# Ledger of designs, part 5: VH-VL binders against Isomaltosyltransferase (ctsY)

Target 1, 124 residues: Isomaltosyltransferase (ctsY), of Sporosarcina globispora (Bacillus globisporus) (q8rqv0r968to1091)
Amino acid sequence: VEYEAEFGVQSGVSTNTNHAGYTGTGFVDGFETLGDNVAFDVSVKAAGTYTMKVRYSSGAGNGSRAIYVNNTKVTDLALPQTTSWDTWGTATFSVSLSTGLNTVKVSYDGTSSLGINFDNIAIV

## First folded at step 17 (VH-VL; from w1 with heavy chain Y105D)

Design k2
Fold by OpenDDE, look of step 19:
Structure k2 (fold): chain C 124 residues (1-124), chain A 122 residues (1-122), chain B 109 residues (1-109)
Amino acid sequence: as target 1 above (124 residues)
Amino acid sequence: EVQLVESGGGLVQPGRSLRLSCAASGFTFRYYAIHWVRLAPGKGLEWVSGISWDSGSIGYADSVKGRFTISRDNAKNSLYLQMNSLRAEDTALYYCAKDLWYRKDSYGMDVWGQGTTVTVSS
Amino acid sequence: QSVVTQPPSASGSLGQSVTISCTGTSSDVGGYNYVSWYQQHPGKAPKLMIFYVSKRPSGVPDRFSGSKSGNTASLTVSGLQAEDEADYYCSSYAGSNLVFGGGTKLTVL
């Protein structure tokens, strides 16, 4: 299941469509400052370990975002530089989710770096 | 070039109706919330109405609620404002403005038209 | 309906800094970070200068900055230039609607 970043609960960011290759109706722009975040309500039928994918663009260099699940930081996700702002990469990691509703938050915290464009997450 | 162009303004008598149009170009119109904002002579900016990208969320200022109707045609990249029961205090330059977001709650309006003038006078 | 208040006028000399306040309530300016600032020159359309309290759109000089404390948002213009003379409006989300401040005429001396 994919969750479009532009439809997440946004803080400190905006949405845009001025780069090619995004999914949905746009992407999250201005994701570059401490405290910026996008949160998603993710529902799963069973507790367990899932694969989470983050689709992003990072034309300026190697970025990083903190991932929080139910208010607990689970990882610092490396987001290697993409060829340009019109090209998109996918970062993948394993995440533990509880039965039912979970809150997944992609955040710029003290360990994060560089502004990125954020397109979507996928839970598989 | 990103652009909004308003039209439909004019001189009307109180109680009459007028329909404003806003034509968008240079951006993906259907994915953004759009607003009407007006500037009356000698006054400041006043938010009039806003509509989300899918028309699922609409808001009106109390001053126009029940009289004005906002709508959009994404196929035509156009926004409309049907103004009924016009009053003298509705006299203003009417701008349409693109939001940074898809929702009417608005992060901010980054693209504005040149405006169209509405004058309500007996 | 929410009322957001700005000083009607502000002034500063060339090269100086000036701050314009935007005071609301916990239901608008103080309750949300959806505060934006617009610059308007006579006969021109408004221009977005700041959004989400402190973020600048592309093309806006970094001498324009925004902040918020409590129910008051502030726009600071540093290194004042002649072209900065204009009307400035703040706006905020207000529950279900948007609201603008009354505007501030900034004069550059």
Scores: ipSAE 0.005, ipTM 0.641, lowest interface PAE 11.0, mean pLDDT 92
Fold by ESMFold2, look of step 19:
Structure k2 (fold): chain C 124 residues (1-124), chain A 122 residues (1-122), chain B 109 residues (1-109)
Amino acid sequence: as target 1 above (124 residues)
Amino acid sequence: EVQLVESGGGLVQPGRSLRLSCAASGFTFRYYAIHWVRLAPGKGLEWVSGISWDSGSIGYADSVKGRFTISRDNAKNSLYLQMNSLRAEDTALYYCAKDLWYRKDSYGMDVWGQGTTVTVSS
Amino acid sequence: QSVVTQPPSASGSLGQSVTISCTGTSSDVGGYNYVSWYQQHPGKAPKLMIFYVSKRPSGVPDRFSGSKSGNTASLTVSGLQAEDEADYYCSSYAGSNLVFGGGTKLTVL
């Protein structure tokens, strides 16, 4: 299941369409201030470890974003440089989810770097 | 300190050409988009042209398209505007201005020069 | 050829709030989140006050705020001070070019 960034709960960021190759109706950029994020409600039928992936563009270099689950930081996700801002990559991470509803955030925090274009997040 | 300095303005007759320069210092010039913006007497600001950090994306206002050419020389930390077929309505104070985002376009210009005056008159 | 419209003038008394509008179309102000506001005093270069609709550069006081709704962006200046008297311009990305509004002369009464 894919969660489009433009339909997540956006804090300090906004949807734009000025780079080609996004899915859905746009992508999210504008990660500037600590705490800028997109949050998703992710529901699973069983508690366990899940693999999730982020579709992104990082045309300025090797970027990174913090991943939070239920307000607990779970990783600093590396986002290797893409060839351009119109070229998209995929970065994966493992996460423990509880039965039912979980809040997953892609966040700019004190260990995050560079601007990115964020397209979607998916559970594998 | 971050600084942009425009030069090359002057008085020219209609139909002639002029080349503006913008010298950058105090930041890593090659990583930022740069724009030309003009202020005409009795008028407001008008965006003229912009060039991305890698020169891969270039834009022009409709009023100058086909007559003006923007370019950059990252080795010299310099931006240029070649202005051909000048008209009276091109008379303005020309600024260069830096985009605030690193290797990405915000279209917000955080550092401006003081401008160079172009007067197109017989 | 996108056109963005601002009122030619606005005014407010010392200490009050004033809002300046910037109205475009779905191809510029309404279609993207790359709206900026600039303050320009006579004889000076423009100063960036707001970018990305609502973000303030370092050193801009938080009494300057930006927002948008639909095709209209707004700059609000609260706690109006004498030095806020200036020309104010909005700008927006417009797909292939950048467009400025015609400017608003803000008068502090």
Scores: ipSAE 0.517, ipTM 0.878, lowest interface PAE 2.5, mean pLDDT 92

## First folded at step 19 (VH-VL)

Design a2 (from a1 with heavy chain L100R)
Fold by ESMFold2, look of step 20:
Structure a2 (fold): chain C 124 residues (1-124), chain A 122 residues (1-122), chain B 109 residues (1-109)
Amino acid sequence: as target 1 above (124 residues)
Amino acid sequence: EVQLVESGGGLVQPGRSLRLSCAASGFTFDDYAIHWVRLAPGKGLEWVSGISWDSGSIGYADSVKGRFTISRDNAKNSLYLQMNSLRAEDTALYYCAKDRWYRKDSYGMDVWGQGTTVTVSS
Amino acid sequence: QSVVTQPPSASGSLGQSVTISCTGTSSDVGGYNYVSWYQQHPGKAPKLMIFYVSKRPSGVPDRFSGSKSGNTASLTVSGLQAEDEADYYCSSYAGSNLVFGGGTKLTVL
């Protein structure tokens, strides 16, 4: 149910482990250039509205990332500041998913801000 | 104009102390980690110490631990290196260098000063 | 004492390519994606050429490229020009410290 960032398809970003508290084998950082992203193949049994969550760290301030589903931007997800780069928050959002396979991307685009550490994404 | 200017170098005898300063301008100093890196002839570059934007993370090379102390004064846009118990092996050109990433670990130093020379000799 | 090793020298002819290695361990080069490369001409401050293993700062020619496999990072300089003759240093995050390699003197023949 949980999609670890380090096993997503990474573009312009990479996996690191230099902060504690991530799930799985690491977290993804390096969001800097427009278009940097992690993409996931998310499969659902029925079309509908789903609540998803991102587990992240944002030690520098209130960050944001664009969420794309099937290459269409659906929201700018706020990622409120965490106490430190070793503490993790959860941000939720709603998306419409089609039956079967959907591509969900967490992306740094022109409306995104700050570096963040991205741990995983999940359907709630 | 992003600028770093080191000062405080000089000739000192072994066992003495010296304090280096690095004055920053042209960028928001308290948004970036800053490092000291030294260059000794025949030895190449050696990272000496680094301090995060908020002083919450500090690191030292093993060769200087217990003898050197890094600090920053964000109100003065200044970085410092207190160098105690100096040895001949500390003789080098000392640079300060700005990390490139806003309030995050990046470990890429994109702006360097001209350096200040420390000579430890009789 | 973490050791990151570079060859002391490298050489190539104008227009050719040269690769400089930076070998560490799983606690530094192999363990993290925080590897940088610096170019230093005599009497000048170092210049950042590559960071985050393979990213190139604005203004650095794309004939400079970086990569990593296992515990070894590499800087490749393609289409060598006379101005590329310099000392090259890698650096890596090493747990709580940074570490530099010993440097490689690149000679353009």
Scores: ipSAE 0.519, ipTM 0.870, lowest interface PAE 2.4, mean pLDDT 92
Fold by OpenDDE, look of step 20:
Structure a2 (fold): chain C 124 residues (1-124), chain A 122 residues (1-122), chain B 109 residues (1-109)
Amino acid sequence: as target 1 above (124 residues)
Amino acid sequence: EVQLVESGGGLVQPGRSLRLSCAASGFTFDDYAIHWVRLAPGKGLEWVSGISWDSGSIGYADSVKGRFTISRDNAKNSLYLQMNSLRAEDTALYYCAKDRWYRKDSYGMDVWGQGTTVTVSS
Amino acid sequence: QSVVTQPPSASGSLGQSVTISCTGTSSDVGGYNYVSWYQQHPGKAPKLMIFYVSKRPSGVPDRFSGSKSGNTASLTVSGLQAEDEADYYCSSYAGSNLVFGGGTKLTVL
């Protein structure tokens, strides 16, 4: 299941369409400063370990975002540089989710780096 | 060090033409939008024109449309402003200013030149 | 072309706080988060103080803050210092172009 970043609960960011290759209706822009975050309500039928994919663009260099699940930091996700801001990459990691509703937050915290464009997440 | 240096200003009569140049150094020029902003005596900052990193997007203030032409030569790390049909109200200090974000624009101008003065007077 | 309005002047005492408004329309300040603030001292080039409504470039003190509500963006300077006396300009994205406010002369008393 994919969740478009432009439909997430946003803090300190905005949305844009001025780069090609995004999914949905747009992407999250301005995601480059401490405190910026996008949160998603993610529901799963069973507790367990899932694969989470983050689709992003990082034209300026290698970025990083902190991933929080239910207010707990689970990982610092490396976001390698993409060829351009019109080129989108996918970062993947394993995440533990509880039965039912979870809050997944992609955040720029003290360990994060560089501005990125954020397109979507997918839970598989 | 990131730097912009304007040149080409001078005193001209109304109706004449002038070409400004902006030389960039210390950063990858073709990765950033770049703008001309002017400051007229006793007035505030006025955005004149902007050009995207690849020249694919160009904008002009209404006050200069049809008279001014912005261009860039990425091989020479240079920005230009061809000013035709100059008017007295074009008198100003003209800055070139680098946009903040890599191949993005409208995120603020983080580097400014010292400016070059254009005076249009009969 | 969009018109963005700032008060022509503002003042505050040393150590106090002052807020400068930047009012536009839903087609500029209210429509986008691409609002920036610049500080300009006499005879100097403008300096970027705030971008994207509320973000500070490195080196800008945290006593400078930005916000936006509706069609009005605001720059707040807290703990006013003598060196803060300058002209301040807001700018905004406006239909693929940029527009500046008229500028505010900030006097520190």
Scores: ipSAE 0.000, ipTM 0.622, lowest interface PAE 10.6, mean pLDDT 92

Design a5 (from a2 with heavy chain G108A M109F)
Fold by OpenDDE, last read:
Structure a5 (fold): chain C 124 residues (1-124), chain A 122 residues (1-122), chain B 109 residues (1-109)
Amino acid sequence: as target 1 above (124 residues)
Amino acid sequence: EVQLVESGGGLVQPGRSLRLSCAASGFTFDDYAIHWVRLAPGKGLEWVSGISWDSGSIGYADSVKGRFTISRDNAKNSLYLQMNSLRAEDTALYYCAKDRWYRKDSYAFDVWGQGTTVTVSS
Amino acid sequence: QSVVTQPPSASGSLGQSVTISCTGTSSDVGGYNYVSWYQQHPGKAPKLMIFYVSKRPSGVPDRFSGSKSGNTASLTVSGLQAEDEADYYCSSYAGSNLVFGGGTKLTVL
């Protein structure tokens, strides 16, 4: 299941459409400052380990975002530099989810780096 | 310590040419888009032209297209504006302004120079 | 080229709140979230106060806030101080160029 960043619960970020290749109706822009985050309500039928994909653009260099699940930090996700701001990469990691509703938050915290454009997450 | 300093302004007659320069210091010049913005007497700010950090993207206001050329020399930390076929309405204080975002266009300018005055008059 | 409209003047008393509007079209203010606000005192260069509609640069007091609805962006200055008296300009990305509003002279009474 894919969740568009522009439909997540946003804090400190904006949305735009001026870079090609995004999915949905736009991408999250201005994701560059401590405290910035986008949260998603993710529901799964069974507790377990899932694969989470984060689609992003990082034209300026290698970035990083913190991933929180149900208010617990689960990883610092490396976001390798993309060729340009019009190209998008996908970072993947394993995540444990509880049965039912989970809150997944992509955040710029004290361990994060660089501004990025954020397109979507997918849980598979 | 981040600073932009414009130069090259002056008094010229209509139809003549003028070249403005903007010298940058205190930051990594080649990592930021730089723009020219002008303020005409009794008017407001007007965007004139912009150039991306790698010169891969250049834009001009309709009012100056075909007459003005923006360029940069990253080795010299310098921005330029070649102004040809000058008109009276080009009279203004010309600022160079730095985009705030590292190697991206955010269209928000966090550093401005003091400006250089261009007067076009017969 | 797109035209963005601001009221020529605005005023408020010390400690009050004032809102300045910036009205464009669906091709600029309404089309993108690249709205910025600048403060300019006489004889000084413009200063960035708001970007991305509502984000503040470091050092800008939180009494400056930005918002947008439809084709109109707004700058609100709360708790007006004497030093807030200045010209304020909005800007917006417009697809092929950048546009500034006509500016608003804010007087603090």
Scores: ipSAE 0.928, ipTM 0.964, lowest interface PAE 0.5, mean pLDDT 97
Fold by OpenDDE, look of step 23:
Structure a5 (fold): chain C 124 residues (1-124), chain A 122 residues (1-122), chain B 109 residues (1-109)
Amino acid sequence: as target 1 above (124 residues)
Amino acid sequence: EVQLVESGGGLVQPGRSLRLSCAASGFTFDDYAIHWVRLAPGKGLEWVSGISWDSGSIGYADSVKGRFTISRDNAKNSLYLQMNSLRAEDTALYYCAKDRWYRKDSYAFDVWGQGTTVTVSS
Amino acid sequence: QSVVTQPPSASGSLGQSVTISCTGTSSDVGGYNYVSWYQQHPGKAPKLMIFYVSKRPSGVPDRFSGSKSGNTASLTVSGLQAEDEADYYCSSYAGSNLVFGGGTKLTVL
């Protein structure tokens, strides 16, 4: 199941379509400053550990975002540099989710780096 | 402290040339696009030219195309503007301005110099 | 070259809210989210107040806000203070270049 970033609950970011290769109707742009974040409502049938994937572009260098689940930071996700802003990479992480609705938030916090373009997040 | 300092302004006659410089300090110069913006007396801000962090992308306002040349020397943390065939309408305070985003164009300038004055008059 | 239009002047009383418009076309303001706002006091360099339509740099009070609808971007200054009196410029990416609005002189009454 994929969740398009442009449909997430956004704070401090915007959307764009000016780079090729995104999924959905656009991607999140301007994701570059402390406090910027995109949150998603993610529902699962059973509690457990799940693998999630973040699709992103980082043409300027290696980036990083903090992942929060139900308001708890779970990891700092490395986002290696992509070939260009028109190419997209996938970063994978494991996360523990509760039965039913969870909030997964991709955030720029004090350990994060570089502006990136955020396309979608998916449960594998 | 992040700082930009312009120099090279002066009084010149129409048709003459002038070269402006911008010295950067306090940040990694070669990680940011940098621009020239001018303010003519009694007018508003006008974007003049911009150059990406690696000089791979360069842009000019229509009003200066063919006459002005922007360049940078990352080893010297310096930006330049070669102005040829100067006109009276080029009279302005010339700012250099740093793009906000790391190796990406945000088209938002978060650091400005004090400016250097160019006066073109016969 | 694209023309972006601002009202030449705006005014408001202390504590009030003022909105300054920045109207372009689908080739600039309406076509991209690269809209910025700058504040400039006499004899000073411009200061970035808003970027990417609505984002505030650190240190800029939250009483400054930006938005966009169609081909018009707006800067709203709420809780007007005396020091807000200045020239305000919008800028927008325009495909091949950057364009500034003509500027708005904001007077605080």
Scores: ipSAE 0.013, ipTM 0.637, lowest interface PAE 8.9, mean pLDDT 93
Fold by OpenDDE, last read:
Structure a5 (fold): chain C 124 residues (1-124), chain A 122 residues (1-122), chain B 109 residues (1-109)
Amino acid sequence: as target 1 above (124 residues)
Amino acid sequence: EVQLVESGGGLVQPGRSLRLSCAASGFTFDDYAIHWVRLAPGKGLEWVSGISWDSGSIGYADSVKGRFTISRDNAKNSLYLQMNSLRAEDTALYYCAKDRWYRKDSYAFDVWGQGTTVTVSS
Amino acid sequence: QSVVTQPPSASGSLGQSVTISCTGTSSDVGGYNYVSWYQQHPGKAPKLMIFYVSKRPSGVPDRFSGSKSGNTASLTVSGLQAEDEADYYCSSYAGSNLVFGGGTKLTVL
């Protein structure tokens, strides 16, 4: 299941459409400051370990975002540099989810780096 | 200190050419888009031209297309504006302005020079 | 080229709030969230006050805030202080160009 960043609960970020290759109706822009985050309500039928994918563009260099699940930090996700701001990469990691509704938050915290464009997340 | 300093302004007759320069210091010049913005007497700010950090993207206002050419020399931390076929309406204080985003266009300028005055008059 | 419109003047009493509008089209203000606001005092260079519609640069007081609805962006200055008296310009990305509003002279009474 894929969740578009522009439909997430946004704090401190904006959305735009001027870079090619995004999915959905746009991408999250201005994601570069401490406290910036996008949160998603993710529902799963069974508790367990899932694969989460984060689709992003990082044309300026290698970035990083903190991933929180149900208000607990689960990882600092490395976001390798993309070829350009019109090129999108996918970072993948394993995440434990509880049965039912989970809140997944992609955040810029004290361990994060560089501004990125954020397109979507996917749970597999 | 982050700084931009414009130069090259002056008084010229219509149809003549002028070349403006902008010298940057205090930041990694080659990592930011730089723009020219002008302020005509009694009017408001007008975007003139912009160039990306790697010169891969260049834009011009319709009012100056075909007459002005923006360029940069990252080795010299310098931005230029070649102004040809100058008109009276090009009379203005010309600012160079730095985009705030590292190697990206955010179209928000966080550093401005004090400007250089261009006067086009017969 | 796109035209972005601001009221030529605005005023507010000391300590009060004032809102300045920036109206464009679906090709600029309404089309992108690349709206910025600049403050300019006489004889000084413009100062970035707001970018990405509502984001505030470090050092800018939180009494400056930005918003957008449809084709109109707004700058709100709350708790007006004497030093807030200045010209204010909005700007917007317009697909290939950048456009500035005509500017608003804010007077603090």
Scores: ipSAE 0.927, ipTM 0.964, lowest interface PAE 0.5, mean pLDDT 97
Fold by ESMFold2, look of step 21:
Structure a5 (fold): chain C 124 residues (1-124), chain A 122 residues (1-122), chain B 109 residues (1-109)
Amino acid sequence: as target 1 above (124 residues)
Amino acid sequence: EVQLVESGGGLVQPGRSLRLSCAASGFTFDDYAIHWVRLAPGKGLEWVSGISWDSGSIGYADSVKGRFTISRDNAKNSLYLQMNSLRAEDTALYYCAKDRWYRKDSYAFDVWGQGTTVTVSS
Amino acid sequence: QSVVTQPPSASGSLGQSVTISCTGTSSDVGGYNYVSWYQQHPGKAPKLMIFYVSKRPSGVPDRFSGSKSGNTASLTVSGLQAEDEADYYCSSYAGSNLVFGGGTKLTVL
């Protein structure tokens, strides 16, 4: 299932529509201050390892964002440069999820870089 | 120190042309969008034109479209405004202003020059 | 052509709060989160006080805050100081251009 960024719980970021090609009703930008994030409640029927993907745009260069699951950092997800702010890439990561509800957070923290446009996150 | 310095203003008659320049220093000029904003007596601030870091996107206010041309020379760290067919309502203090975001338009200007005055009168 | 409306003037006493409005349309203030506020003292260049509706640049006091509801953005200045007396301008992205409000003269009484 896809979790549109604009319907996540947003902290320090906001939904915008000024670039083409997003899914849903918009994308999220404004990642620039430590702790800026979007959080999602992700529910799974069985505990296990899942592959998730982030749809993003990084028109200024190779960006990165920290991924947290249930308040534990999982990775610094690389977000390779896209051709423009109107073109979109996909980056994947593996995560252990517990049965039931898990909080997944895409965050700008001390190891993160650049502004990005964040469209959605999904279980592969 | 991050600086923008405008030049090229002056007194001209209606219908004539001027070319404004803006010299940038203290930052990597070709990583940021740069804009012209003017302050008319008694009228407040008006956005005039903007150009992206790579010149790939250019915008003009309706009041100047077709008469003004923005350009940049990243090798010279310089922004230009060619102003043709000048009118009395173009009389203003012209600022150049830097967008705060690296290679992304935020439309928030964190660095401004001191401005150059253009007076258009008979 | 988008237009954005500010009151021409506002006032408050030292130590009090004042709020300045910036009203546009769904095609500018209501449609995007690229709203900024600038302070301008006489003879000086504008200074960015708020961007992205509510974010504060480093070095701007936290008594300056921004918000938006519908098509109206607001700048609130709390704990008014004498140096806050200035002109204040909002700006908003408007799809193909950027628009400024007409400015508000803030008087500290």
Scores: ipSAE 0.429, ipTM 0.852, lowest interface PAE 3.1, mean pLDDT 91
Fold by ESMFold2, look of step 23:
Formats: C-alpha cells, structure tokens, sequence
Structure a5 (fold): chain C 124 residues (1-124), chain A 122 residues (1-122), chain B 109 residues (1-109)
C-alpha cells in the first residue's frame, strides 16, 4: 500500500511539482526547520515487522530523515544521493507496527540532513 | 561576513555590450544557486537570470533570452552576466542574489549585493 | 505569461496591521509553494522577509507573516512601526521563470 506524501499531514513542508517522475499529484519539499514532517496514518491487520519503502530524491548529496512510529523515533533513514533532483531512489527499512492504526512520520530533526524531495511511502 | 559585490556597470549606447561581475565571500559559493535581479525605474524588481551551483541549470527571463549569458567561476567565487545588444529597457540597478538552500532551489534570495548601475542611452 | 499583481500602495497607523496581496495564476502563485516577500528601503538592497509562502528567516520579527489561498499570497505586517515604511515585493516561481510583483509602497501614518 502506497501513501503519497502530498496527501499526508504536512507540517512545515508543502507539495510541489517542479521535478518530473513523482507518483500521484506531486512531491513534498521544504524540509528546513527542526520538526518539519509528513505524517501518515497506517493501519495493519496484525502486529509485526513490516518493510517500509521511502521514495525520494536527494540531488544535493547523501540525505537523511528521522522516522517516527507512534511518536517514538525508530531510525535515522539514510537517503543516498540521487543522480539529480529529477531522479528518484528508494530507501528501505524495517518497522514494528501495532495492530490497527499507527502514525508514521518522516521528519527533519537534529540528526537529519539536506533538503529532499519526498514522494511516498509503501508498506510491504 | 556573507556578502556579494557587483561591478562592471556604466553608461553605454544601445546595441553595445557590457559584462557584469559579482564577487562572493563568506560562504561556500559552489553550494548555492546565484541570480541576477534588476530594479528599473517605474517597473520595480525583475528577475533576469539564474544559474545553479554546478552550472547544470540556467534560466533567463524572456526579455533577455538570446542577448544575455550568465556564467560562474566557482574557483574564483564569481558570477558573471554578459549583456549583448543592450537596449534602453535594460537600464536598471543590477543585483546579484544568493538562493538560500544548499544545492537545491528555493527561489528565495537571502543575500543581496548593493547593485551596479547600467544605463543604456544615446 | 506569468504575471503577479500587487496593489501600488498600502497604509496603516502605528500599532495597526496591514495586509498586502500578491495575485497570480495557477501557473505561479497558485501552482507552486515558492513564494517570497522582500522589503526594500530607499537606497538599500531588498531584504528577504518571508519565503516558501509563510516561513520567516532568522532575524525577521514575527509580526511579519505570510499566507496563501488559491492564486493569492498575502503578507501581513502587524504592530506597524515607523521602520516598516518601505517598498514590498512578492515573487513566485513560474515554471521556467521567477516573477516579481510590481511592488507596494507601504506608508506608516
């Protein structure tokens, strides 16, 4: 299941379309201030470990974003440099989710780096 | 201190050429896009041209396309504007301006120079 | 064809609020979130007051705020002070160009 960044709850960030190759209706950029984030309500039928994929562009270098699940930081996700701002990568990480509703945030916090273009997340 | 200093302005006749320079200091020049913006009497601010940190992306306003060429020399921390076939409408105070985001376009200019005046008159 | 429009003037008394509009199209102000506001005093370079629609650079007083609805961006200056008297310009990304509004002369009465 894919969750488009432009339909997540956006704090300090906004949707733009000035780079090609995004899914849905746009991508999110503007990560600059600590606490800037996109949040998603993710519902799963069973508690367990899931694979989460983050689709992004990081044209300035090797970026990173903090991932929060239910307001607890679970990782600093590496976002290796993409060839350009018009090319996209996928970063993969494992998360533990509870049965039912989970809030997943992709956040710029004190350990995060660089601006990115954030397209979507997927649960597998 | 982060600063930009423009030079090369002057009084020129229509149809002639002029080359503007912008010297940067106090920041890593090749990590930021740099732009030329001009202030003309009765027209206010007008974006003229921009160039990305690595020169990989260049833009021009329609009013100057084909006549002006932007370039940068990252080794010398310098931005240039070659202005050919000058017209009276190019008369303005020309500013050099720095984009605020690291190797990403925000189209927001957080550092400006004092400007250099170009007057095109017969 | 990107054109953004500002009122040529605005005014308010000390301590009051004023809002300056910046109206474009779906190809610029309405289509992107790269909207900035600049303050320019006579003889000085422009100063970035607001960027990314509503973000404020460090050192800009919080009485300056920005917003957008549809194709119109707004700069609001609250608690007007004499030093706020200046020209104000909006700018927007427009797909292949960056466009500025014509400017608004703010007078503090």
Amino acid sequence: as target 1 above (124 residues)
Amino acid sequence: EVQLVESGGGLVQPGRSLRLSCAASGFTFDDYAIHWVRLAPGKGLEWVSGISWDSGSIGYADSVKGRFTISRDNAKNSLYLQMNSLRAEDTALYYCAKDRWYRKDSYAFDVWGQGTTVTVSS
Amino acid sequence: QSVVTQPPSASGSLGQSVTISCTGTSSDVGGYNYVSWYQQHPGKAPKLMIFYVSKRPSGVPDRFSGSKSGNTASLTVSGLQAEDEADYYCSSYAGSNLVFGGGTKLTVL
Scores: ipSAE 0.663, ipTM 0.909, lowest interface PAE 1.6, mean pLDDT 93

